# Ledger of designs, part 14: VH-VL binders against Protein LST7 (LST7)

Target 1, 242 residues: Protein LST7 (LST7), of Saccharomyces cerevisiae (p53237)
Amino acid sequence: MSSTVISLAHFCDKHGPRIISVTQSAEKGTLGEELLVPDYPTESYCESCLLQFPEESTRSMRCFIEDVPFITTQYSSIRYQLLNSIIKRAFSEETMIYDNMPFIFFDDLRGLNLVIGFKLYDENARGNERRYCFILTVDSRSHDDSMKMLSEHWNFIIGGFDKMIAYIKNIHKSEFLGKNKTVENNLETLNNNAFIGSYLRANKSKFGRNLVSLTDDKFLFVRIHKWNSFLLHTVMNENKLP

## First folded at step 16 (VH-VL)

Design k5 (from j5 with light chain S54K)
Fold by ESMFold2, look of step 16:
Structure k5 (fold): chain C 242 residues (1-242), chain A 119 residues (1-119), chain B 111 residues (1-111)
Amino acid sequence: as target 1 above (242 residues)
Amino acid sequence: QVELVQSGAEVKKPGESLKISCKGSGYPFTDYWIGWVRQAPGKGLEWMGIIYPGDSDTRYSPSFQGQVTISADKSISTAYLQWSSLKASDTAMYYCARQPYEFGWFDPWGQGTLVTVSS
Amino acid sequence: DIALTQPASVSGSPGQSITISCTGTSSDVGTYNYVSWYQQHPGKAPKLMIYEVKKRPSGVSNRFSGSKSGNTASLTISGLQAEDEADYYCSSYTDSDTLVVFGGGTKLTVL
């Protein structure tokens, strides 16, 4: 199986760092069934931590690109402990400042990791922001080999992450502005204590929100799955580079 | 002002039960973890476990699993630490403290509850 | 099991700088930047001085600073004052069911 994976993670207000999704490939010509985790328990996850496909019973997604299977799950049953360690380190790095600037870290245990952090405004989150990152992990190569692979695909990987992040930010901005316009209109027409009091009390509540809710895009994780599969396929397929 | 206020000192005999309390004020009590920390006389700090009062999600250090019960009543912004049968070795100062996420730092701390268990 | 090693004691004269070390492993301090430091005066509850290695809460003097190199985190107190005399504990996230561990504590004496 491939030593390269793409993860989406966030810093949960309750849990701290948590993985939302992991995209992996299996060997060309196989069905990739060893990577499927169709019966993953989600009871212990809060709303903001969940990988959410449009069909609520769906816990994994698989696609094929040129006979290579790509699978996205909430966690990797083979690499779960490793990936949890990676995100806990990533969110603790001083260079994680959520400005779309990529950074890299490496150690012998966790491999080479390319990280791009971003944030979304949310009044229901602590500090009015939710913090996320995409991570490309190369976990079975020496430092020199991993850096060589990364340097050969640097612009492609960063550009790919930037496009998905820009999509998420733009649709989130549109959803946020739409809701705030409605609230502003209601505030201007309702200047009594009952409405103002209710609005202010609602703003005091903090709770987790899924990226699907933040973007109003029930297919968001399907798009992330397909985009990350495309990125991985290109990185691992030398005949696809110019 | 963010504050954690604990119940008063206790003097108990081995085998007795005990429930001590930690009341939070000045912040959204259900949005933060409450951790319990033990300090035996003249000794260091030991993390015992945490609870998230919003949903009662509770985690214990392996050293304290099955030895104590951590609970909360979010309607009165109060967390509890409880023993069903005290031992002399339970003599210690017990602190509650707020944590921002399941392994975050501790701020603020309660004033502590001294528990003395002797015959 | 998981332990953070601190010196038992450290001392300095008023106006000097001192450093207290907190040594862990690659399962905690060496990999992660979730180290905090607490000051405890006799008979009092601990007080947060530094979190996430080097961040200072509001109301904590800038004489207190934190750093990390390799498996060792450090608390530095500059311009020592008599009120700095206390016990100091580090803590860290660790890869274990314990989640958070404390160091054994360091008694700071101001001479």
Scores: ipSAE 0.785, ipTM 0.898, lowest interface PAE 0.8, mean pLDDT 85
Fold by OpenDDE, last read:
Structure k5 (fold): chain C 242 residues (1-242), chain A 119 residues (1-119), chain B 111 residues (1-111)
Amino acid sequence: as target 1 above (242 residues)
Amino acid sequence: QVELVQSGAEVKKPGESLKISCKGSGYPFTDYWIGWVRQAPGKGLEWMGIIYPGDSDTRYSPSFQGQVTISADKSISTAYLQWSSLKASDTAMYYCARQPYEFGWFDPWGQGTLVTVSS
Amino acid sequence: DIALTQPASVSGSPGQSITISCTGTSSDVGTYNYVSWYQQHPGKAPKLMIYEVKKRPSGVSNRFSGSKSGNTASLTISGLQAEDEADYYCSSYTDSDTLVVFGGGTKLTVL
């Protein structure tokens, strides 16, 4: 099993920081069954937190690149506590900027983490915005090895995440403008909105919405899975971490 | 103005049941958690558990799991804390407070409900 | 019971600056910026003074400020006033089944 993982997380109005999806890789030549999650009722999840595939019964996605299995799930069965801790820390960091500026943190327990945050406008969200981040985690106690790997693939990794985020933002914008033509200028100011105090200003009931709904792209998580798989495969082929 | 108003003081005997209430106003009651905090006489604050009135999702502290029941009626913007059988050790001030998310800060607080359990 | 460590008492004279510490572990204060501070006057409910380490709610005096270093969060009260005499509690998210933990509280006396 690879030590590198990619997660998509968000700040849920109900739960706080929550994982939406995790992409992991298993050993070459295996099926990666250990990375699969048991069946679970989607009704038990907050709408905003929900990983949705085009087929509603699908709870995970798997693909193979050069005999290496890549699996995307709602949560990691193996690294559940670790990744939850990571995302909670990520969203609590003061350096968290939602303009695609990456930040990194490391500790012996959580490994090396590269975080890129972004926001989407949503009038049904607290503060009229939803916060997300992609996180590349190198689950290794070796800081030097992790940093070396990250440095060697920095432009590739950052470029990959930037493309994903740009895609999400673009389709979200298109969906939003299709429904609300009068608010075109407000999307440009999203990054300037202070999230601070939004909890105190909420006078109207808000509703949960997941990324598929926000973007009107039922294949969004399929795309994310493919991108993450490609990204992970490229990084791990060039540098095998102990 | 956001406000939480709790029910009045209670004097009970050991073995009796009790249900106290916390009513929210001035905000969407279903969109925030309500937490319960115990404070024994002369002691500190203890987190008991929380409920999300929108769907009645509930979390308990391990110390209070099975000891109390937290519930809510969103139709009247009210949360509840109840005991099936009170003990003398349950004597304390009980506060409800609003939380923006599952482990967020507490604001505002109710005025507290004093529960006295004595023979 | 898991609790954050606070000094039992602190004191200061009017106009002085005092600091109350809240020490946790890498499972709470040391890792996460989900620390809050509450003021409680005798016979009253707690009041939020600081949240997320350093953020101040509307209506709270700018004399109150929060910081964190390592496993220790701190509440600083500048320009100490008689009205500041109260108990102060810190709280934090924790990686345990107990989602939120409180400190033992600090009694602040204004001399």
Scores: ipSAE 0.895, ipTM 0.952, lowest interface PAE 0.5, mean pLDDT 91
Fold by OpenDDE, look of step 19:
Structure k5 (fold): chain C 242 residues (1-242), chain A 119 residues (1-119), chain B 111 residues (1-111)
Amino acid sequence: as target 1 above (242 residues)
Amino acid sequence: QVELVQSGAEVKKPGESLKISCKGSGYPFTDYWIGWVRQAPGKGLEWMGIIYPGDSDTRYSPSFQGQVTISADKSISTAYLQWSSLKASDTAMYYCARQPYEFGWFDPWGQGTLVTVSS
Amino acid sequence: DIALTQPASVSGSPGQSITISCTGTSSDVGTYNYVSWYQQHPGKAPKLMIYEVKKRPSGVSNRFSGSKSGNTASLTISGLQAEDEADYYCSSYTDSDTLVVFGGGTKLTVL
């Protein structure tokens, strides 16, 4: 099992920090079935938390790169507690208020984590914004090895996340403008507004929206899966961490 | 103005059942959590549990799991805390409070409901 | 019951600055910036004074400030006034099944 995983998380208005998707790699030459999660009731998730693939019944996605299986699921069956702890810490950091600003943290429990956050405007969210982050986790007790790997692939990893985030922002913007032509000039300003305090003063009914809905891209999570798989594969091939 | 109004003080005997209420106003009741906090006489605050009125999702502190039932009626913007069988040790002030998310802070607070259980 | 550790009491004179500490573990205060402080006057409901370690709600005096170092969060009250005499409770998110934990409370006396 790969010690490196990529997660997409968001700050849910209901739940707080929650994982939307986790991309993991399995051992070369296997099918990675151990990474698949059992069927779970989707009713237990709010709309904003949902991982949606084009086929409604699909709960996971798998691909192979050079005989290595990569699997994306709503959560990690193996690292569920760990990843939840990681995202809660990530969203507790003040640096998360800045879009595309990477921050790193390490501890013995959570390993090395690279976090890049981004925001999307949504009038149906508290504070009129949805907050997300991509997280690269190196589940290793070796700080030095993890840091070395991260340093060696820094530009590649950051570039990859930036591209994904840019894509999401662009299609979201297009969707938003398509529906609200009058707000074109204010979208960037709205996305940069302070998130703080809006939770307590909201008097308008809000409801959950997932990324597919926000972007009108039913293949969004397929794309994310592919991107994550590519990133993981590239990083892992060059550095095997114990 | 956002406010939570709780039901009045209760005097009960051991073994009796009780249901106290917390009514929210001034905000979308279904979009925020309601938490319950116990404070025994002369003691500190104890987190009991929370409920999301929108879908009745409920979380309990392990200490209160099975001891109380938290519920909500969104049609009247009211949350409830109930006991099937009260004990003398249940004597306390009970507060409801709004939470923005599952483990967020409490604001505002209800005025509290004093529950006295004595033989 | 698991509680955060606070001093039982603190005191100060009007105009002074006092600090109340809240000590937890790496599973709560030490890891997360989800610390809140509440003021409670006798016979009254608690009032939120600080949330997320250092953020102040609207309507709360700027004399109240929060910070955190390691596993210890702190509430500082500057320019102490008679009205500040109350019990103060800290709270934090935890990694345990107890999502939120409170401190034992601190009685602040204004001399």
Scores: ipSAE 0.780, ipTM 0.881, lowest interface PAE 0.7, mean pLDDT 89
Fold by ESMFold2, last read:
Structure k5 (fold): chain C 242 residues (1-242), chain A 119 residues (1-119), chain B 111 residues (1-111)
Amino acid sequence: as target 1 above (242 residues)
Amino acid sequence: QVELVQSGAEVKKPGESLKISCKGSGYPFTDYWIGWVRQAPGKGLEWMGIIYPGDSDTRYSPSFQGQVTISADKSISTAYLQWSSLKASDTAMYYCARQPYEFGWFDPWGQGTLVTVSS
Amino acid sequence: DIALTQPASVSGSPGQSITISCTGTSSDVGTYNYVSWYQQHPGKAPKLMIYEVKKRPSGVSNRFSGSKSGNTASLTISGLQAEDEADYYCSSYTDSDTLVVFGGGTKLTVL
């Protein structure tokens, strides 16, 4: 009696581990309105933690795949405490080294979790990097059943996360190189990349940045929502045949 | 160097108000939490709560909710711990400490402020 | 009972290795790797020795190391020296509104 969800989370410089978005499904043939959270308290206290859709007032996204509703929100009213526990564990695991290599963990309370961590360079963040992860959570309470489902979809889920991570990294790299081109050209006396990085930190205050800002892509979370909905729909056993 | 300097020891009577301070230097004061930790005489450490001076976001341990007020003045890089009416049981050493995120480790610590409340 | 259990005291001779334990539950040490260790000499403020289970801040001797197994975190001091005589506290994130809990402390005596 468990469902599968996909979360995007980060390690916020202010808050520590925080969920940015959760994509969930509802029963086929329903509208999934119990999962919509259009009005919720803004407990996120910084820009880097916010789920941001193109319309400023929009706090959730819904789509339908073969009459199954898929909904992405910043927090789950049904699973908020569980998902917060999962990400706090995930970011604390020794195997979280942000190299696109997946890892898993399981316990009876938190279910089976497949995690891929990644990082983005940002001179405005502590340590010049922002740390993220995608997490697939299988909340079935049976280790064997969860591992069987995961093993049947392993390559699909890993490949799916890797493609979205690669997309994010590529458009972030383009945004970063665009902004730093002018600085490099104006620093005609400096040839050391390490020195340039240190100089830029000295000229900019530390502050939180949303993924939309880091990528200059106002539709980024719409793309993440649609991609995660596709991944979830597939693992709900509709594409696993001989 | 990163440093937290606290106000001096206080001797008070029950019912009096008190505000003690913690001044940070050597780091971006508004970019880190300041936590308050209590140590009663001969006892261990108790986390009381935290403030993020950058936006005044303040959190309290349930044991201290409503017992104290935590505040900050970012213009002078100073955090405060305040009682409206002291009790004899408030006698303790009070430390401020910097935390990197809302439940992070404590580094550095202030030197402590001894508060003595006696009839 | 959200508490971290430490032995009240431990002792060792100079040059030996000693270990101080910090036992929690699945709500803290057993699930998360946000354990810190603090040294406190009499009359002085605590000092961070270990964070995130095994990480050592700059300026802390490599004689201090941390580890975790199950619900128990451990601080190990190798090559025990007289200056190591102090109180030692562990702390951890916990699944509660308290967020951070300290252990009761362990007095280390160097014989």
Scores: ipSAE 0.772, ipTM 0.886, lowest interface PAE 0.9, mean pLDDT 85

